# Ledger of designs, part 58: VH-VL binders against q8ixk2r445to577

Target 1, 133 residues: q8ixk2r445to577
Amino acid sequence: FFGMLQNKGLTDYCFDYNPPDENQIVGHQVILYLCHGMGQNQFFEYTSQKEIRYNTHQPEGCIAVEAGMDTLIMHLCEETAPENQKFILQEDGSLFHEQSKKCVQAARKESSDSFVPLLRDCTNSDHQKWFFK

## First folded at step 15 (VH-VL)

Design u43
Fold by OpenDDE, fold request of step 18:
Structure u43 (fold): chain C 133 residues (1-133), chain A 119 residues (1-119), chain B 107 residues (1-107)
Amino acid sequence: as target 1 above (133 residues)
Amino acid sequence: QVQLVQSGAEVKKPGASVKVSCKASGYTFKGYAMHWVRQAPGQGLEWMGYINPYSGKTKYNEKFKGKATMTSDTSASTAYMELSSLRSDDTAVYYCAREKYTEYYFDYWGQGTTVTVSS
Amino acid sequence: DIVMTQSPSTLSASVGDRVTITCRASQDISNYLAWYQQKPGKAPKLLISAASTLQSGVPSRFSGSGSGTEFTLTISSLQPDDFATYFCQQYYSYPYTFGQGTKLEIK
C-alpha cells in the first residue's frame, strides 16, 4: 500500500512529514495535516517488513517509536526493519505498533487544533482508523 | 511569485448576494488551505473560515455559518466566497489568505475586495 | 473563543524610537502567535510567526517575544516605513482570532 495515509475520524487529515531540512530527514515528528493529494510530504508506503516508509527522499525514512515515547519519529530505514519500526495495518483500518502494543490515534497536539498521530490504547474509535488513498 | 488576486469592489442592496473570487498563482493551488478574513470599516480582522481546495472541505467560524459559503475551482486555481442575505453590517473588505503549509498562519494575502451594502 | 487584547490601541512615536506593542491572550496559546503589519488600503503583511520567528524580507529591527498568554512586538528603531497598524493573531485553536490592532502614528 502507498499514497496518502488518511485518518477516518479526523476527516481530511493525512500523515505528513515536513522536515526543516530536506538533506536531514530524520529526527523530526510526523504530523497530521490537511490532505492535498500532491504526494511529496504526504506520500508513504506500507512495506512487507511492516514499515511505514517515507521514500520520496533519499535516504529513505521509516517511522519509528522511540523508547518511552508516544510520538512517531522519522528514522532511517534499515535493511532489516527494527522492532520499533514495525506496524500492522489491520483490515479494520487500525494501525498497530507491535512493540508498544498500542494503536496510532489522530490526536490534538498540546490541546491545540493542530494534530499529530500518537500511540494510544487500542479502541474502536475512527480516530484510530487509517486508509491509504 | 505567489499572488492572490481578488475580484473587484461590489455594491449590493440588502438581501442580495455577492460572490468574491480569489485567483491564485505562483504555487500549486490545491496544496494549500485558503482562508477568508473580513475587516469592517475602521475595525479589526475577523477570521471567517477556510477551504481545502483538494477536498473541497471547509471549516467556518460559527459567526459566519449561513452567511458565507466557500468554494474553489482547482482547474482555475480560484477560491470563491459567497455572502448571502446581505445586511449593512456585512459592509467590509474581504481578504483571501493562504495558509503557510503545516504552520497555520497566513503568509500571502489577496489585495482585498470591498463589499458595500446600502439601501 | 480566544480573545486577543492589544495595547496600546494607538501609539504616537518618532523616527528612531524604540516601540513595543503587547498582545495578551485570554488563555495559553503556547507560541501560536503571528504579527501582521497593515497599511491603509492594503492587505496585512506577515511579520513574525511562532511568536518570535522573523519572516524573510522583514527588517531585523522587528522582533517578537513571548509565550503562553503575553506577547510583544518590538521595533528597535522606528523608521518612516513602519507607521502602520499592527495586528496579532492566534492560530492555536479555531476560530482564529486577531487583536483589535495598534495604530502606530507619527508624533
Scores: ipSAE 0.924, ipTM 0.961, lowest interface PAE 0.5, mean pLDDT 96
Fold by OpenDDE, fold request of step 16:
Order: structure tokens, then sequence, then C-alpha cells
Structure u43 (fold): chain C 133 residues (1-133), chain A 119 residues (1-119), chain B 107 residues (1-107)
């Protein structure tokens, strides 16, 4: 699966990664932003290693969850995907993080009308359902 | 360079409708939300809403629901704002403004379109 | 809706003066605050974003500070080109709202 990773509950919002320096792609938080269909900052791939890869020039970035955190942070991809970078995109659209045993949910950032994907206890909410487009 | 060029001034009677256009150039139109902002004579700025040109999805200020309709044509790189049932207090300069990518403030503005409603 | 209150509404100053404009939000908006400059018959121009980030091409005499509910725009030494109306804007939550404006006039 590849393309825009769009939320079902938060209509018109997609995974987005826009690092301040294109030559330093790791260490920043993945956000949600209006879907635009241009690829670039919104192009992601779900791999056979259960990674969510960000479409960039080499080296490639993979979404990771750091210890004790509920945010999604960009790390470098590795030859063998580390445990904190493994996700299961289930048939029902839920995106499950194996290590934390939590689901990725579209959520408000600091009670604003900006949005980010956060790890939360798994529910049947459409805000925890995602699809590639 | 990024440019937003709006249609010319309009003079309308009460009850009429008007459609203002905003043509974008210098960037990929569908990649950026387009906002509309109103400024009545001698007054401040009022946010009206935005459209995502990619999806056509809109968000309106409640104050302007039923008054303003936002549309876009990606093939023409143009955003449109239609005002219906015009009243004298709709007299204002209307601006289109591009949202800074992922930042939500406005980095580029059209030159504005004056809409005058008078009997 | 979040109300943005600017002060003063009108300010008279001379070239070379240090000028400060204040914007107060009715609730905490973190640093989701932008400043714009508008001259007669022209569209607003973005000066500062995120409360304190100076935009490219904007003179360094402009600066912004503050967070939460209190924000300030400062011009360290007024130049003739700076006489205009200034607006603050919150983009913390919808609907986005602007201050009523501060008209900076020559004394």
Amino acid sequence: as target 1 above (133 residues)
Amino acid sequence: QVQLVQSGAEVKKPGASVKVSCKASGYTFKGYAMHWVRQAPGQGLEWMGYINPYSGKTKYNEKFKGKATMTSDTSASTAYMELSSLRSDDTAVYYCAREKYTEYYFDYWGQGTTVTVSS
Amino acid sequence: DIVMTQSPSTLSASVGDRVTITCRASQDISNYLAWYQQKPGKAPKLLISAASTLQSGVPSRFSGSGSGTEFTLTISSLQPDDFATYFCQQYYSYPYTFGQGTKLEIK
C-alpha cells in the first residue's frame, strides 16, 4: 500500500511530514494536514516489514514511536525494521502499533484546530481508521 | 513567484448575487488551502472560510454560512466566492489568501475585490 | 469565538521612534499568532508568524514576542515606510479572528 494515508473520521486530513530541513529528515513529529494529492510530504508506503516509510531521497525515513511517547517521530529506516517502527494496518482500517499495543488516532494538537496522529487505546472510532488513497 | 489575482470591482443591487474569482499562479494550486477574508469599509478583517482545492471540501465561518459559497476549478487554478442575497452590509473588499503549508496563517494575498451593494 | 484585542487603536509616532503594539487574546492561543501590515488600498502583508518568527524580506527592526494571551509587535526604529495599519491574527482555532487593527500615523 502506498500514497496518501487518510483518516476516515477526520475527513480530508492525511499523514504529513514537513521537516524544516530537507537534508535532515529525522527527529520531527508526523502531523495531519489537509490532503492535497501531490505526493511529496504526504506520500507514504506500508512495507512488507510493516513499516510506514516516508517518500524521500536516500536515506529513507520510517515512522517510529519512541519509548514512553505517544507521538509519531520520523527515524531512519533500517535493513531490519526495529520493533518501534512496526505497525499493522488491519482490514478494518485500524493502524496498530505492535510494541505499544495501541492504535493510531487522529487527535487535536494542544486543543487547537491543528491535528496530529497519536497513540491511543484501540477503539472502534473512525478517527482510528485509515486508508491509502 | 506566487501571485493571486482577483476579479474586478462589482456593483450590485440588494437581493442580487455576485461571484468573485481568484486566479493563482506560481505554485501548484491544489496543494494549498485558499481562504477568504472580508474587510468592510474602515473596518477590520473577518475570516469567512476556506476551501481545499484538491478535495473541494470547505469550512465556513458560521457567520457566513448561507451567504458565501466557496468553489474552485483546479484546471483553471482559480478559486471562487459567491455571495447571495446581497445586502448593503455586504459592501466590502473581499480577499483571497493562501494558507502557508501546514502552518495555517496567510503568506500570500490577492489584491482584493470591492463589492458595493446599493439601491 | 476567540476575541483579539489590539492596543492602541491609533498611535502617532515619529521617524526613529521605538513603537510597541499589543494584542490580547480572550483565551490561550499558545504561539498561534501572526502580524500583518496593511497600507491603504492594498492587501495585508505578513510580517511575523508563530508570535516571533520574522518573515523573509521583512526588516529586522520588526520583532514579535509573547505567548498564551499577551503578544507584542515592536518596531525598534520607525521608518517612513512603516506608517500603516497593523493587524494581529490568531490561527489557533476556527473561526480565525483578527484584532481590530492599530493605525500607526506620523506625528
Scores: ipSAE 0.926, ipTM 0.961, lowest interface PAE 0.5, mean pLDDT 96
Fold by OpenDDE, look of step 15:
Structure u43 (fold): chain C 133 residues (1-133), chain A 119 residues (1-119), chain B 107 residues (1-107)
Amino acid sequence: as target 1 above (133 residues)
Amino acid sequence: QVQLVQSGAEVKKPGASVKVSCKASGYTFKGYAMHWVRQAPGQGLEWMGYINPYSGKTKYNEKFKGKATMTSDTSASTAYMELSSLRSDDTAVYYCAREKYTEYYFDYWGQGTTVTVSS
Amino acid sequence: DIVMTQSPSTLSASVGDRVTITCRASQDISNYLAWYQQKPGKAPKLLISAASTLQSGVPSRFSGSGSGTEFTLTISSLQPDDFATYFCQQYYSYPYTFGQGTKLEIK
């Protein structure tokens, strides 16, 4: 699967990664933003290694969850995907993080109208359902 | 290089409709939300709403629901705002403004379109 | 809706003066605050975002500070080109709202 990763509940919002420096793409937080269909910052790939890969830049980045955190941070991809980079995109659209045993949920940042994907206890909420477009 | 060029001034009678255009250039039009802001004579700025040109999805200020209709044509790189059932208090300068990518404030503005409603 | 209150509404100053404009939000908006400059017959121009981030091309005499509910725009040494109306805007939540404006005029 590849393309825009769009949230079902939060209509018209997609995974977005816009690092301040295109030559240094790791260490920043993945956010949600209005879907625009231009690729680039909203183009992701779900791989056979269960990675969510940001491959529009070199070196390629993979979404990771750091210890004790609930945010999605861009790390470098590795030959063998580390445990903190493994996600399961289930048939119902839920995006499950294996290591934390939590689901990725579209959430408000600081109760604002800015949004970020956060790890939360898995529910049947549409805000925890995602699809590639 | 980014430019937003709006249509010319309009003079309308009460009850009429008007459609203002905002032509974008210097960037990928569908990739940025376009907002509309009005300014009545001698008054402050009022946010009206926005359109996502990619999806056509809109969000309106409740104050302007039923008054303003926002559309876009990606092939023409143009955003439109139609005002219906015009009243004298709709007299204002209307601006289109581009949302800064992922930041939500406005980095580029059109030059404004004056809409005058008078009997 | 979040109400943005600017003060003062009008400010008279001279070239070289240090001037400060205040913007108060009716609720906590974190740092989701922008400042715009508008001259007569022209569209607003973005000066500062995120409460304190100076935009490219904006003179360094402009600065912004604050977070939460109180924000300030400061011009360290007023220049002739700075006489205009200034607006704050919150983009914390919809609907976006602006302050009523501060007209900076020549004393």
Scores: ipSAE 0.884, ipTM 0.951, lowest interface PAE 0.5, mean pLDDT 96
Fold by OpenDDE, last read:
Structure u43 (fold): chain C 133 residues (1-133), chain A 119 residues (1-119), chain B 107 residues (1-107)
Amino acid sequence: as target 1 above (133 residues)
Amino acid sequence: QVQLVQSGAEVKKPGASVKVSCKASGYTFKGYAMHWVRQAPGQGLEWMGYINPYSGKTKYNEKFKGKATMTSDTSASTAYMELSSLRSDDTAVYYCAREKYTEYYFDYWGQGTTVTVSS
Amino acid sequence: DIVMTQSPSTLSASVGDRVTITCRASQDISNYLAWYQQKPGKAPKLLISAASTLQSGVPSRFSGSGSGTEFTLTISSLQPDDFATYFCQQYYSYPYTFGQGTKLEIK
């Protein structure tokens, strides 16, 4: 699967990665932003290694969850995907992070109307449902 | 160079409608939310809402629901705002403003369109 | 709705003066605050975002500070080109709201 990773509950919002330096694409937080359909910062790929890969830039980035954190941070992809970069995109649209045993949820950043994907306890909320478009 | 060029001044009677246009250039129109902001004479600024040109999805200030209708034409790189059932207190300068990508404030503004409603 | 209150509404100052404009939010908006400059008959111009980030092309004499509910725009040494109306804006939550403006006029 590849393309925009869009949230079901938070309509018209997609995974977005817009690092301040395009030459240094790792270390920043993945956010949610209005879908625009242009690829680029909203183009992701779900790989056979269960990575969510940001491959419109080189070197390629993979979304990771750092220890003790609930945010999604861009790391470099590895030849063998590390455990903190493995996600299961379920048939029902839930995005499950294997290591933390939590689901990716569209959430408000700092209670604002800005949005980010955060790890939360798994529920049946549409805010935890994702699909590629 | 990013530019937002709005349509010319309008003079309308109460009860009429007006449609203001905002033509964008210098960037990919589809990729940026377009907001509308109103400024009554001698007054402050009021956020009216925005449109996502990609999806056509809109978000309105509750104050302007039923008053303003935002649309866009990606092929023309143009955003539109229609005001209906015009009243005297709709007299204002209306601005289109581009949202800074992923940052939600306004980095570029149209020159404004004066809409005057009078009998 | 979040209410943004600016003070003062009008400020008279001279060239070379240090000028400070305050914006108060009715609730905590973190640093989701922008400052705009508007001259008569013109559209607002973005000066500062994220409470303190000076935009490209804006003179360094402009600065912003604050977080939470209290914010300030400072002009370290007022220049003739700075006489205008200034607005703060919160983009923390919808609906976005602006301060009522501060008219900076020549003394």
Scores: ipSAE 0.925, ipTM 0.961, lowest interface PAE 0.5, mean pLDDT 96
Fold by ESMFold2, fold request of step 18:
Structure u43 (fold): chain C 133 residues (1-133), chain A 119 residues (1-119), chain B 107 residues (1-107)
Amino acid sequence: as target 1 above (133 residues)
Amino acid sequence: QVQLVQSGAEVKKPGASVKVSCKASGYTFKGYAMHWVRQAPGQGLEWMGYINPYSGKTKYNEKFKGKATMTSDTSASTAYMELSSLRSDDTAVYYCAREKYTEYYFDYWGQGTTVTVSS
Amino acid sequence: DIVMTQSPSTLSASVGDRVTITCRASQDISNYLAWYQQKPGKAPKLLISAASTLQSGVPSRFSGSGSGTEFTLTISSLQPDDFATYFCQQYYSYPYTFGQGTKLEIK
């Protein structure tokens, strides 16, 4: 799967990665932002290793969640996907993080009208449903 | 190099409509939300809403819902804001403003379009 | 709606003065605050984002500070070009709202 990773409940918003330094893409938080259809910062690949790759830029990044955290951050991809970089995209659109046993949910950042993907207990909420477009 | 050029001043009678344009240059138009802000005579700035030029989706300040309609034409790199059923208190300068990518504040503004509603 | 209250509404000062303009939010807005400068008959110009981040091309005599509910714009040594109206704006939640402005005049 390739393209814009969009949320069913928070319509018009896509996974977005806009690190402050384009040459150092590791360690920053993935956000949700208005979909724009230009690829680049909103172009992601879901791989056979269950990675969500940011691969329009070199070096390629893979979305990860560090132990005990709920935020999605960018790591470098590895030859064999580490457990913290594995997500299962289910037929119902849920995005399950294997290591933590939690689902990715669209959430407000600091209660603001800015949005981020976060890990939460899995529910049937449309805010936990994702698709590529 | 980023520039927003708005259409010229308008004088209208109550009950009429007006459509203000905002032509963008120096950047990829569909990649940035376009906001509209009004400034009535002797008053401050008031946010009206935005349009996502990629999807056409809009968000309005509830105060302007039903009064303002925001659209865009990506092939012309132009955003539009239409005011309907004009009243004298719609007299103001109307600005377009570009949202900074992922940052939400406004980094570039059009020069403003004065709309005067007078009987 | 988040109410943004600026003070003073008018500030009279001389070239070379240090001036401060205060903006207060009706609730915690973290650092989601911008400052704009507007000259008569002209569009606003962005000076400061994220409460304290100076925009490219803005003179270093401008600075911003604050977080939460209280914010300050400072001009360290006033120049003739700085006589204008200044607005703060929150972008924490919709609807975005502006302060009512501070007109900075020549004394």
Scores: ipSAE 0.812, ipTM 0.926, lowest interface PAE 0.9, mean pLDDT 93

Design u43
Fold by OpenDDE, fold request of step 18:
Structure u43 (fold): chain C 133 residues (1-133), chain A 119 residues (1-119), chain B 107 residues (1-107)
Amino acid sequence: as target 1 above (133 residues)
Amino acid sequence: QVQLVQSGAEVKKPGASVKVSCKASGYTFKGYAMHWVRQAPGQGLEWMGYINPYSGKTKYNEKFKGKATMTSDTSASTAYMELSSLRSDDTAVYYCAREKYTEYYFDYWGQGTTVTVSS
Amino acid sequence: DIVMTQSPSTLSASVGDRVTITCRASQDISNYLAWYQQKPGKAPKLLISAASTLQSGVPSRFSGSGSGTEFTLTISSLQPDDFATYFCQQYYSYPYTFGQGTKLEIK
């Protein structure tokens, strides 16, 4: 699966990664933003190693969850996917992080009208449902 | 260079409709939300809403629901806003403004379109 | 809706003066605050974003500070080109709202 990773509940919002420096893409938080269909910062790939790969930039990045955190951070992809980079995109659309045993949920950033994907206890909420488009 | 060029001034009678256009250039039109802001004579700025040109999804200020209709044509790189049932208090300069990608403030503005409603 | 209140509404100053414009939000908006400059017959021009980030091409005499509910725009040494109307804008939550504006005029 590849393309825009769009949320079901928070309509018209997609995974987005917009690092401040195009030459240094790791270490920043993945956000949600209005889907635009241009690829680029909203183009992701779900791989056979269960990675969510950001491959429109070189070197390629993979979404990771750092210890004690509930945010999604961009790391470099590795030959063998580390445990903190493994996700299961389930049939029902839920995106499950194996190591934390939590699901990725579209959430409000602070109390603003901006949004980010955060790890939360798994529910049947559409805000935890994702699909590639 | 990024440019937003709006249609010319309009003079309408009460009850009429007007459609303002905003043609974008210098960037990929569908990649950025387009907002509309109005400014009554001698007054401040008022946010009306935005459109995502990619999906066509809109978000309106509640104050302008039923008054303003935002559309876009990606093939023409143009955003449109139609105002219906015009009243004298709709007299204002209307601006289109591009949202800074992922940052939500406005980095580029059209030159504005004056809409005058008078009997 | 979040109400943005600017002060003063009108400010008279001379070239070379240090001037400060204040913007207060009716609730905490973190640093989701932008400042715009508008001259007669022209569209607003973005000066500062994120409360204190000076935009490219904007003279360094402009600066922004503040967070939460209190924000300030400062011009360290007023130049002739700076006489205009200034607006603050919150983009913390919808609907986005602007201050009523501060008209900076020559004394």
Scores: ipSAE 0.928, ipTM 0.962, lowest interface PAE 0.5, mean pLDDT 96
Fold by OpenDDE, fold request of step 16:
Structure u43 (fold): chain C 133 residues (1-133), chain A 119 residues (1-119), chain B 107 residues (1-107)
Amino acid sequence: as target 1 above (133 residues)
Amino acid sequence: QVQLVQSGAEVKKPGASVKVSCKASGYTFKGYAMHWVRQAPGQGLEWMGYINPYSGKTKYNEKFKGKATMTSDTSASTAYMELSSLRSDDTAVYYCAREKYTEYYFDYWGQGTTVTVSS
Amino acid sequence: DIVMTQSPSTLSASVGDRVTITCRASQDISNYLAWYQQKPGKAPKLLISAASTLQSGVPSRFSGSGSGTEFTLTISSLQPDDFATYFCQQYYSYPYTFGQGTKLEIK
């Protein structure tokens, strides 16, 4: 699967990665933003290694969860996907992080109308359901 | 260079409708949300809402629901805002404004369209 | 809705003066605050975003500060081109709202 990774519950919002420096793509947080269908910052790939790969730039980045954190951070992809970069996109649309045993949920940043994907206990909420478009 | 060029001034009677256009150039139109902001004579700025040209989905200020209808034509790189059931207090300059990508403030503005409603 | 209150509404100053405009939010908006400059018959122009980030092409005499509920726009040394109306805007939550404006005029 590849393309925009769009949230079911938070309509019209997609995974977005917009690093301040296009030549330094790692270390920043993945956010949610209005879907635009242009690729680039919103183009992701779900690989056979269970990675969510950001392959618009080289070297390619892979979404990771750092120890003790609930945010999604861009790391470099590795030849063998590390455990903290493994996700399962379930048939029901839930995006499950194997290491933390939590699901990715579209959430508000603080109390604002900005949004980010965060790890939360798995529920049947549409805010935890994602699809590629 | 990014440019937003709006349609010309309009003079309407009460009860009429008006459709303002905002033609974008210098960037990929469907890639950025387009907002609309109103400014009544001698008054401040009021956010009216936005449209995502990619999806066509809109978000309106509650104050302008039923008054303003936002649409877009990606093939023409143009955003539209229609005002219905015009009243004298709809007299204002209407601006289209591009949202800064992932930042939510407005980095480019149209030159504004004056809509005058008078009997 | 978040109410943005600017002060003063009108400010008379001379070239070379240091001027400060204040914007107060009715609730905590973190740093989701922008400043715009508007001249008569023209569209607003973005000056500062994220409360303190000066936009490209904007003179360095402009600066923004603040976080939470209190924000300030400062012009360190007023130039003739700076006489205009200034607006703050919160983009923390919908509906986005603006201050009522501060008209900076020649003394």
Scores: ipSAE 0.924, ipTM 0.961, lowest interface PAE 0.5, mean pLDDT 96
Fold by ESMFold2, last read:
Structure u43 (fold): chain C 133 residues (1-133), chain A 119 residues (1-119), chain B 107 residues (1-107)
Amino acid sequence: as target 1 above (133 residues)
Amino acid sequence: QVQLVQSGAEVKKPGASVKVSCKASGYTFKGYAMHWVRQAPGQGLEWMGYINPYSGKTKYNEKFKGKATMTSDTSASTAYMELSSLRSDDTAVYYCAREKYTEYYFDYWGQGTTVTVSS
Amino acid sequence: DIVMTQSPSTLSASVGDRVTITCRASQDISNYLAWYQQKPGKAPKLLISAASTLQSGVPSRFSGSGSGTEFTLTISSLQPDDFATYFCQQYYSYPYTFGQGTKLEIK
């Protein structure tokens, strides 16, 4: 799949990657922002290796969660996907992180009206349901 | 080169409607939320709401629900704000303001449109 | 709604003075605070975002500080061009709200 990764519960919001230096894409957090469909910051590829790739740049980025953390961070993609970069997009729309056994949820940043994706215990919340458009 | 150019001043009678335009240039219009801000004579600034030009989705300050309607025409790179059932206390300068991408604060403002409602 | 309270409402000062304007939020807003300058008959202009980040083209004599509920805008050596009204604005939660303004006048 390739497109804008959207949240069912937090409508009008998409995965967005806007690193401070667009030429150094590794190590920054993925956010959620109003869907806009322009440029390259909201387009991701879900691969047969279960990666979520930010592949509009070279070298390509893959979303990862580091051990013991709950934030989605951009890493370099590798020939064989590391376990911390594997996500299962399930039939019910949940986005399951295999290594941690947790689901991606739309969450408030610092209790504000800004949003980020975070790992949380899996529930049936619409804030844990995702789809490509 | 980012510019927001608003329509000219309006004088209206109570009960009328007015539609203010905000034409954007120098950037990709549908990539940025457009906000509207009111400033009554000699007073401070009030946030009215925004529109996402990509989706057409709006969010209103509750104070202005039913009074203001925000729309956009992406093909014309233009945002609109309409005030209905005008009263004399709707007299103000109305600004459009662009939301900074992913940061939420306002980085560019239109020059303002004065709306005067007189009996 | 988050109430933003500026102090003072009017400030008289001379060219060369160091001036400080404060802005207090009714709840913790982290650093989600912007400062705008507005001259008579003109639209506001963004000076500072994230409480302390100077915008491109803004003179270095302007600085911002604070986090949580109390914020300051400082002009280290006042210039003639700086006589204007200054507004703080929170963008932590909707509805976004502004302080009532501080008018900086020639003493």
Scores: ipSAE 0.712, ipTM 0.903, lowest interface PAE 1.3, mean pLDDT 93
Fold by ESMFold2, look of step 15:
Structure u43 (fold): chain C 133 residues (1-133), chain A 119 residues (1-119), chain B 107 residues (1-107)
Amino acid sequence: as target 1 above (133 residues)
Amino acid sequence: QVQLVQSGAEVKKPGASVKVSCKASGYTFKGYAMHWVRQAPGQGLEWMGYINPYSGKTKYNEKFKGKATMTSDTSASTAYMELSSLRSDDTAVYYCAREKYTEYYFDYWGQGTTVTVSS
Amino acid sequence: DIVMTQSPSTLSASVGDRVTITCRASQDISNYLAWYQQKPGKAPKLLISAASTLQSGVPSRFSGSGSGTEFTLTISSLQPDDFATYFCQQYYSYPYTFGQGTKLEIK
């Protein structure tokens, strides 16, 4: 799958990656921002290795969750996907992080009206449902 | 060079409507939310809402729901705000302002459009 | 709604003075605060974002500080071009709100 990864519950919002230095794509948090289709910051690929790849740059980035954390952080993709970079996009739209056994949810950053994807206990909330457009 | 150029001043009678335009240049219009802010004479600034020109979706300050209607024309790189059922207390300068990508604060403003409502 | 309260409402100062303007939020807004300068008949101009991040082209005599509920804009040595009205604005949650403004006048 390839495209803008959107949230069912938080409408008009997409995964967005805008690192402060376009030449250093590693180590920054993925956010949610108004869908805009501009450039490549909102375009991701879901691979057969269960990766969510940021394909706009070489070397390519893969979304990961570091042990004990709940934030989605950009790492370099590897030839064989590490366990912390594997997400299962299920038929119901849930996005399950197998290593942590948690689901990706649209959440408020610092209780504000800015948003980020975070790992949370899995529920049936539409804020845990995702689709590519 | 980013530039936001608004339509000219308007004088209206109570009960009329007005449509203010904000023409953008120097950036990719659809990639940035456009906000509207009012400033009544001698008063502070009030946020009115925004439009996402990519999707056409809007968010309004509840105070202005039913009063303001925000639209855009992506092919013309222009945002619009229409005020309906004008009253004298709608007299103000109306600004468009561009949201900084992913940061939410306003990095560029239009020059403002004065709307005067008088009997 | 988050209420932003500026102090003072009017400030008289001379060229060369160090000037401070405060802005208090009615709740914790982290660092989601911007400062704008507005001259008569002109649109506001962004000076500072994220409470302390100076915008490109803004003179280094401007600085911002604070987090949570209390924020300060400082002009270290006032210049003639700095006489204007200053607004703080929170962008923490909708509706976005502004302070009532501080008019900085020549003494």
Scores: ipSAE 0.784, ipTM 0.920, lowest interface PAE 1.1, mean pLDDT 93

